VHH binders against tRNA(Ile)-lysidine synthase (tilS). Designs and how they scored, part 5

Target 1, 344 residues: tRNA(Ile)-lysidine synthase (tilS), of Thermosynechococcus vestitus (q8dih2)
Amino acid sequence: MWGIHHARLHTTLKTQQWLPLGSRILIALSGGQDSVCLTRLLLDLQPHWQWSLVAVHCDHRWRADSTANANFVQQLAQKWHLPCEVVSAPDLPKTEAAARSWRYQVFESVAKALDCTHVVTAHTQSDRAESLLLHLLRGTSPDGLATLLPSRSLGAIQLVRPLLGMTRAQTAAFCQAYGLPIWQDETNHNLEYRRNRLRLELIPYLQQHFNPNVEEALAQTAELLASDRAYFEAEVERLAPTVLREHPPALDRLRLREFPLALQRRLIQCFLRQHLKRGLNFRVIEAVRALMTTGNGSQTASLPGGQHLRVCGRWIELVRPMPPPPAPVPPDPGERSPPPSPLY

## First folded at step 11 (VHH; from Z9 with F27Y T28E F29S S30F S32F G33S P110G G112P)

Design L6
Fold by OpenDDE, fold request of step 16:
Structure L6 (fold): chain B 344 residues (1-344), chain A 132 residues (1-132)
Amino acid sequence: as target 1 above (344 residues)
Amino acid sequence: QVQLVESGGGLVQPGGSLRLSCAASGYESFTFSSYALGWFRQAPGQGLEAVAAISSSGGSTYYADSVKGRFTISRDNSKNTLYLQMNSLRAEDTAVYYCAAKYGSLDYSGSPEWRAWEYDYWGQGTLVTVSS
């Protein structure tokens, strides 16, 4: 039965063209309400869009009920005549970051294997708000607040988040209205996880005492920031070749001075990311920026890896530590001159 | 981005009347008069139902059989507003009512949903409850 959420999603997809007609799409299906909602919506829209749909379930094997969850997903997929792949994780660190990284690797791998051009995840407006808050609370750049883009590249495939316009409450109501089975993850109530605290305590508090529409407000902010980020990324890409020298690696400090502060920082960051594996932070960026107006020979403190930046005329040059001098070749044990033959 | 905001919903007794409004807003380039408009509704446990539609000029109107003679769709292009006058309300009219807009014209032929999937914008909806 066609409902308002079908209509809205269809309209969004029509306007944005995130999931082209006839495309093969991989659906990340966890068994939770959001993923079930997404899957049902896409299946219902499938006759109109002529998609080839396949599901993937990522079993992290962290929970005792992970096998049961996988079975649930398989049964659901079978009921809906949806091909489904289940991938079990190796021994992974029990961190959200590790799990996320692994999942995206699985998505890319499975999509490639099944000739899918798109992968869809069931991130909601609520998730976007939560992610923004988490990043804000830990401290981040404006780009860090541009969380959960509607669409992004994942290697050779496109990752799409079709439910970013729906709240978690709406997905719940959808599942209930259509009698969809949902896997209940008991860990969702564990307050040891920051995300759960945010969901269960902080956001409700904000809704009650500050703004009942806080989720929508934050999600909109994230969207606006994403637009700004995209603009700046394009500008950096355009300007980087004019300011960055690759061989030897350096920055043109005279040209950098002509740019707005925001672009200066981003261009410096772009340069440093090419040469530093770790340790890039605000302090380092500002240290490099300070070199734009300092005298010749001025330099930064030592950076990770023993590198530093130094002013050489027009250029801020990256100086790498010299390889240690070759170990002195041990002196060839001088040929002990044979003892002088006794003069008989 | 074009936004549609419905208002006027509420609780009403059977036989009563309500007037819904849908205010459209957007960028300066948004021309309200270029959009065909429609009202849809969704009752609990039911699908999306087309209620009424009006052409961009307002010269043509369409109604579902269930609301003919009771509901009147109209528009004021000078105010960027769509209206639905609902008279002689019944319990079965209880639903969330949604405003929708499509650039250009709508094809109302052959589809009970009046091509709901062709609409470009949807409102958030307003609840109408008809109860004694």
Scores: ipSAE 0.795, ipTM 0.933, lowest interface PAE 0.6, mean pLDDT 91
Fold by ESMFold2, fold request of step 16:
Structure L6 (fold): chain B 344 residues (1-344), chain A 132 residues (1-132)
Amino acid sequence: as target 1 above (344 residues)
Amino acid sequence: QVQLVESGGGLVQPGGSLRLSCAASGYESFTFSSYALGWFRQAPGQGLEAVAAISSSGGSTYYADSVKGRFTISRDNSKNTLYLQMNSLRAEDTAVYYCAAKYGSLDYSGSPEWRAWEYDYWGQGTLVTVSS
């Protein structure tokens, strides 16, 4: 039966068209309250949207009870007449980041096998707030704070997060009100994990003492930063052909000078991401930007992989790996700088 | 983008009365009179129930059979406000009441449950408890 959360989700989907009429949708079903809530909502909306729904459960094998979890999900899917694929990790992931990467590879491969055009995950407004705080506390660029987009590409499919308008408290209440069984993960209460401390201690403290609606406020900040990021990505895509030279790799420092500082940095970042595997940070971007106004032959110090950038007339050229870079002529690079700013 | 904020809920005795308000606001060029409006309610363990609806001009109204003769929907387009006057309240009227808005004309052809399908903006809800 339709309740207020069905109505709100339906309205959002009509407006945003994240899951168009007739779509073939892969649901990431962990068995937890958020994923069960999402699955039930989509099943209840399915007749009006004519979706084809199939679930996938990713078994990381990290916990002794992972087989019981998979059995729970399979029994729930069977009860709901929902086709469900269970995929087990071939090797135990070493980290949560590796497990997440594996899950997303599974989503893409299963979606391809079943001709799904979309995959949905049950990330909530609360998750978005938590992610923003975690990234802020680690120090990151504004783009890194634009967490948990409502919709984004994942290879050939769209990854959609329909529950970003619901808090974790609301998904819990939904499951309770509709009598939905959920799988409890005891690790969710382990305070040794920073995300659990945020969820169980910091956010409640902020709600009580600063802003009772702090989860919404933080999630809205993440959304505003996401729209800014999208704007700059579009501008960089439009401008890059006029500033970046592909063969041999170089930046046109005369054209680069024409742009505001924010675009200068983002164009340089775009160039460096194409040629550096790791080690791109604010200090490197600024070292390259400084070459816009230095004499011919000036260069950066050695970058990760042994590469460096050198001024050649109007161009700042990428030099392939070689012996340590020659000393700048002139001027010398500045004295040891302070630690890189976490802004980028 | 339309924002709806309900107020006026609370605890009331059976047979009593309560008046709910829904203040509407919008970004630039918002025109309240372009919207059909409605009240819905949801009791624990139940779906949304259409309670009452009013056309954009205020010339046409709809009431669920369970509330006819007891509830009156009205709107004041000069104040961008929708109202629900609830009289002769009963225990079964206990629910969270939601204000909803739909651009354009009101269609009476669907059942109360299916009318939620037509609305595009929803308020946060206000709790009405009828108990002695």
Scores: ipSAE 0.369, ipTM 0.788, lowest interface PAE 3.2, mean pLDDT 85
Fold by ESMFold2, fold request of step 16:
Structure L6 (fold): chain B 344 residues (1-344), chain A 132 residues (1-132)
Amino acid sequence: as target 1 above (344 residues)
Amino acid sequence: QVQLVESGGGLVQPGGSLRLSCAASGYESFTFSSYALGWFRQAPGQGLEAVAAISSSGGSTYYADSVKGRFTISRDNSKNTLYLQMNSLRAEDTAVYYCAAKYGSLDYSGSPEWRAWEYDYWGQGTLVTVSS
């Protein structure tokens, strides 16, 4: 029963130790082909890894067939002797982002309740390629193109994506070859969603006319950017105590001059992320970097929130706006207010 | 860290021959002669089948019963290359063929699936189709 995908995943897990021997693992099982493929692979590997496996199914209740989907998942898990928890959303999420956020909160809470140390999701190489393209079209930084990391922290547990080495076509072929039942979701064909247009129209066009292996090529680019990001994050963490001052917040501009441009920008970014709630972009980073060579008292324009940065000797200091006067004490809450006009 | 790349697959008539090659490379401390090597295959709808294995020195070879007398595994440590000469091909030999490497000694005990998990590096595969 072991095929090449079992062998490759087993080898990757031996090398990377993303799912260590004996781990208690929560599997996100939607019933779709990728999640069914993931679950079967982990069940087949389980005897060699001594994992404790339990599935979780998140029911968003967005579709009339959501109960049928949950029943399908429960029956599959029962057939496979896999404990399975079903969690239904108490409120209907309004957006895909809200639904995703809710799912990840469920993963954390269920993992805590069942003492799982890891959660696995069935994101594929194809998903990584799609995410890179969506972020590229939006215009993001190189770090933003390093999407869908194979392993990362999610609160107190580790989130692992074991299928990043397999395309969607490969998970489909796996399910077909092993006769695995899957749940088909009709929204996967709705072209009003940007990701579906990319998946159903753009990527096939690129495969046919540019590169048959474009999904792999894009996913490799995301992985290379992820390794570069990890290197720079480690360097910034090591260097930040020698460049950044916390109280009052400042950058040592003489020390900054000692580093290459890429590190200058990342150290400034690190400082600004700690102290700005919004408005961090390339223009702001470059404005701050320009202060490395300007005269004492030079400053940036006002940043969102009314803050700016100013040269004070060797330091580029964050200057906050003067606090507003204390607000008047609110009226007694028992006083009746007239209703607002109905147009606002 | 080892990279394995297979070549030499294709369409062949029953009774014909093919020679598969597997080029090995690695970062920094890679030493091909420290690895035992093997060929595996996966036919449509089947699991991996061990086909042949060869020790790091080339002094010991092993073959599946289904291929004995027809297939020959060999290696050239000076070129970092593993070979599989396939003669008298049959329709049941149709599969994707993978080369694999493991550090150290060759040990062939247990089920075919157990032998697959002993290997640490796998190639991308080369398709062999045997048909009239």
Scores: ipSAE 0.340, ipTM 0.780, lowest interface PAE 3.5, mean pLDDT 86

Design L6
Fold by ESMFold2, last read:
Structure L6 (fold): chain B 344 residues (1-344), chain A 132 residues (1-132)
Amino acid sequence: as target 1 above (344 residues)
Amino acid sequence: QVQLVESGGGLVQPGGSLRLSCAASGYESFTFSSYALGWFRQAPGQGLEAVAAISSSGGSTYYADSVKGRFTISRDNSKNTLYLQMNSLRAEDTAVYYCAAKYGSLDYSGSPEWRAWEYDYWGQGTLVTVSS
């Protein structure tokens, strides 16, 4: 039956066009409450949107019950007449980042095989709030706080997160109200995981004592930061050819001085990302920015990898460490040459 | 683009009355009188039900059979506000009530679920409980 969350999602999709009429959509279905809620909503909206829907379940083989989880998902999909692909990991991912990367590779591969143009995941407003807090507590740039975009490219397909307007409490209530079966993952309540402690202890404390709508407030902050990031990324892409020199690598400091501070920093960041593997932080960006107004020959301290930047006229040039001189050729055994230097 | 905020819900006894309000706002080009408006409700364990609707001009009103004669929808375009006067309340009127808006004309020729799809903006809801 069609309720308020169907109406709200339908309205959002009409306005934003994240999942256009007739799209072929791959649904990431883990069996948890959020993914079950998403799948039910899309199935109920399907007659108005004429979507082709297919689910994919990523079986990590992570836990002993992963086969039971996959069976649960397959039975649910069959009950709902929803085609469902199960993909098992050949090797257990060693980190959370590796697990996420593998899942996204699976999404791209399965979408290509089934001619899907979109993949949807069940990330919620609560997930966005949690991600913002996690990154904030680790210390990061504003760009690092712009988490969980509603829609973005994933290779040749679009990744869409239709549930960013719903909290986890709302997806739970939806599943309960509609009697939807869900798979309970015991690790969701394991406080050894930092994200679970944030969700189960910190967020409830903030809701009780500071702002009952804190998840919405934090998610809105993430959205504002994401839109600012998108604007600056577009401006940097437009301006970079006029400021950055590729061969040899350099920045045009006269052009940089024409831009506001925020663009100066982002253009420098863009340059450094292309040429440094590590060690990029606020301190380095500011050290390079200081060279905009210094005398010819001024330079930064050595950066990781032995590189530094130096003013050469209008340019701030990247200087790489010179390789050590070639080892002296040892004397031929038949010649009376002195022995090589002990510091050879 | 349009924000809707409901108020006026609460506990009432059977036979009592409540007046719900829905304050509408928008950005610079917002014109309240360009929108058709409606009230929907969702009772515990049930789907979304159309309750009443009013045209953009206010010249046409529509009511679900279950509320005819007891509920009155109205709008005040000078205050950007939609109202629902609910009289002779019954236990089955217990629900969360939602305000909804749609640009232009409204047609109720479809099913209740399909009529809801014509609305583009929804409020957060206000709870009405009718109980002794």
Scores: ipSAE 0.437, ipTM 0.811, lowest interface PAE 2.9, mean pLDDT 85
Fold by ESMFold2, look of step 13:
Structure L6 (fold): chain B 344 residues (1-344), chain A 132 residues (1-132)
Amino acid sequence: as target 1 above (344 residues)
Amino acid sequence: QVQLVESGGGLVQPGGSLRLSCAASGYESFTFSSYALGWFRQAPGQGLEAVAAISSSGGSTYYADSVKGRFTISRDNSKNTLYLQMNSLRAEDTAVYYCAAKYGSLDYSGSPEWRAWEYDYWGQGTLVTVSS
């Protein structure tokens, strides 16, 4: 039975074409309320879109109840006549980053095996708001705040997030109204995790005392920043051949002066990303930008890897020794995340 | 981006009246008079029900049998606004009411639930509660 969320999603898919007519779609089905909501919506819309739907459940094996979770998902898929693959993890590091990387590797592998062109996850508007807040609180660039794109490439397939127009409260209400069974994950209520504290304490406080529509407001900010990022990325790609020299690496500071500050910074950032392994930050970008107006022979302080940039006529040239091997990458020790449950 | 915002909902007694409004906005290329408009409602535990629709010019109107004679749909293209005058309200009219827009013409027939998929834009909804 179609309700308002079917109508809204259908309209969005018509205008955005994230999941074209006839697509073969892999659904990430964790059994949680958001993923169950997504799956039911796509099944209800399937006749209008002629999609081929198949689910995948990623079993991280980190919890004693993981087999029960997988059984729940398989039984639900069977009831809905939805083909479902279950993939169990090897021994992963117990971090959300490792779990997320593994899940996306599974999505690519299963999609290739089943000839799917798209994978969908159940990330919501609430998730986008939460991600923006978490990044903002840690400090990041505007590009780093443009989280959870509605559609992006994942290897040879497209990763799509059809539920970015729905809040977590709305997916919960949807599941309740349609009598949909969901798998309850007790760690979703553990306040020792930063994301759970944000969901259970900070966002409700903001809704009550500042803006009852704060999730939508934050998600809209993330979307505006994403479109700005896309514009600047396209402009940098177009302009880079006229400003960047690859052999030997240099920036044309006379051409760079012709552009607004935002493009100057982004062109310098683009150059530095190509040639620095680590240590790129705002201070370094500004140090290089200062060389646009300094005398011949001016240079930056030493950068990571023993490199520096020096003015040579119209060029800001990279001066470097043989690049050292990358340092070992330590685990992310400051993150306290719930065990992986973020399939939606 | 086209935006539809409903207002005018609230609590009323059986037999009472309410007037719902739906304000439309968009970029300067947005032309309200190019859209057919409709009102839908969703009661708790039910799907969307088509309530009324009006052609882009305002010359043709359609009503669900459950509301004929009690509700009147109208539009003011100079104000980019759609209206629903609801008279003689009953408990079964309790629902969230949504404004919807479709570019071009709209052909209403038979099964209003299936016609919801023809609409391109939807408002946030406004709650109407009819109780004593």
Scores: ipSAE 0.425, ipTM 0.806, lowest interface PAE 2.8, mean pLDDT 86
Fold by OpenDDE, last read:
Structure L6 (fold): chain B 344 residues (1-344), chain A 132 residues (1-132)
Amino acid sequence: as target 1 above (344 residues)
Amino acid sequence: QVQLVESGGGLVQPGGSLRLSCAASGYESFTFSSYALGWFRQAPGQGLEAVAAISSSGGSTYYADSVKGRFTISRDNSKNTLYLQMNSLRAEDTAVYYCAAKYGSLDYSGSPEWRAWEYDYWGQGTLVTVSS
């Protein structure tokens, strides 16, 4: 039985061509609401699109019920005649970021092994709004607000997020309407996780007092920012070879002066990202920009890693030595890494 | 991006009438008159059902058997608006009604179920409840 969400997804896929006809697609299936919704939708659309679908479940092994969750997913996949790979983490991820990184590595690896060209995750409009808010609240650049792109490269594979047009409420309604089994993650109600606090408290508050369509509004904003980001990234890519010297590493300050402020900053950032492992911030970028108009021999303060930039005629040169990387600052115990969002 | 916004839904008694509207908006390049339009509905626990369709010019219309003689689809290209006049409403007409747009001509050769797949844009829907 096909519904409005099938139709909408089909239309989106038809228009965007994110998942081409006959593609072999790896589905990140967590067993949660959104991933189950996505999986069912794709299975229902499969006859039309002629996809080869396979699922992957990442077991982080950090929860007591992780094995049960994996079994649930396997049973569901079996019921749906969906091949499913379960990959367990060899080591317990210490942070959400680490867990995320591992998952994406698994996606890439499994996709490669199974000859999948695409990986799909069940990020929703709600997730996009939440991510935007989280980033906004902590302070970020415009690029940082351009979260959860509908499609991006993951090595040689394309990662696609087909549900970015659906809210969590819609996915819930879908699962309910179709009687889909959902794995309930108990951690989803833990307010110690910032994301959960956004979901359970802040977003509802915003909906009630400011904008009932706040999720859509924020998601749309994220989309617009994503498009702007893409434009700037393309420009930076185009212009970087004309301004950046690799050997020895340097910036052409005369050429850089010809660009708008936004491009100057981005090009400087691009350069610094190639050479700095940490400590890249607005102050550093501005310090480098200041060198565009300073005299020969002018230099920045010491940057993280013991590097600095110095004016040498036309060039702003990166001056090494690279001190040994500082000992890893123990993760601030206070950053309770939110549990890896079961967003897959 | 083309946006379709439905309105006119609500609670009505059996035998009553409602008129739904769907307002289309888009970029300057969007030509409403180039799109075939349709109404779909989804009742609780049911699938998406094609209700009515109208060609880009308005010269051709299609109706589901369940609504034939009771519903009338029309469009005003000057207003970028699609309409559905619903008369003699029944309890079984209770559903969320969606407007949809397809660039080009209507193709009635396919199964009603697949007709939805041909549409390029969908509205958010408007709820129609027929109850005593």
Scores: ipSAE 0.793, ipTM 0.931, lowest interface PAE 0.6, mean pLDDT 90

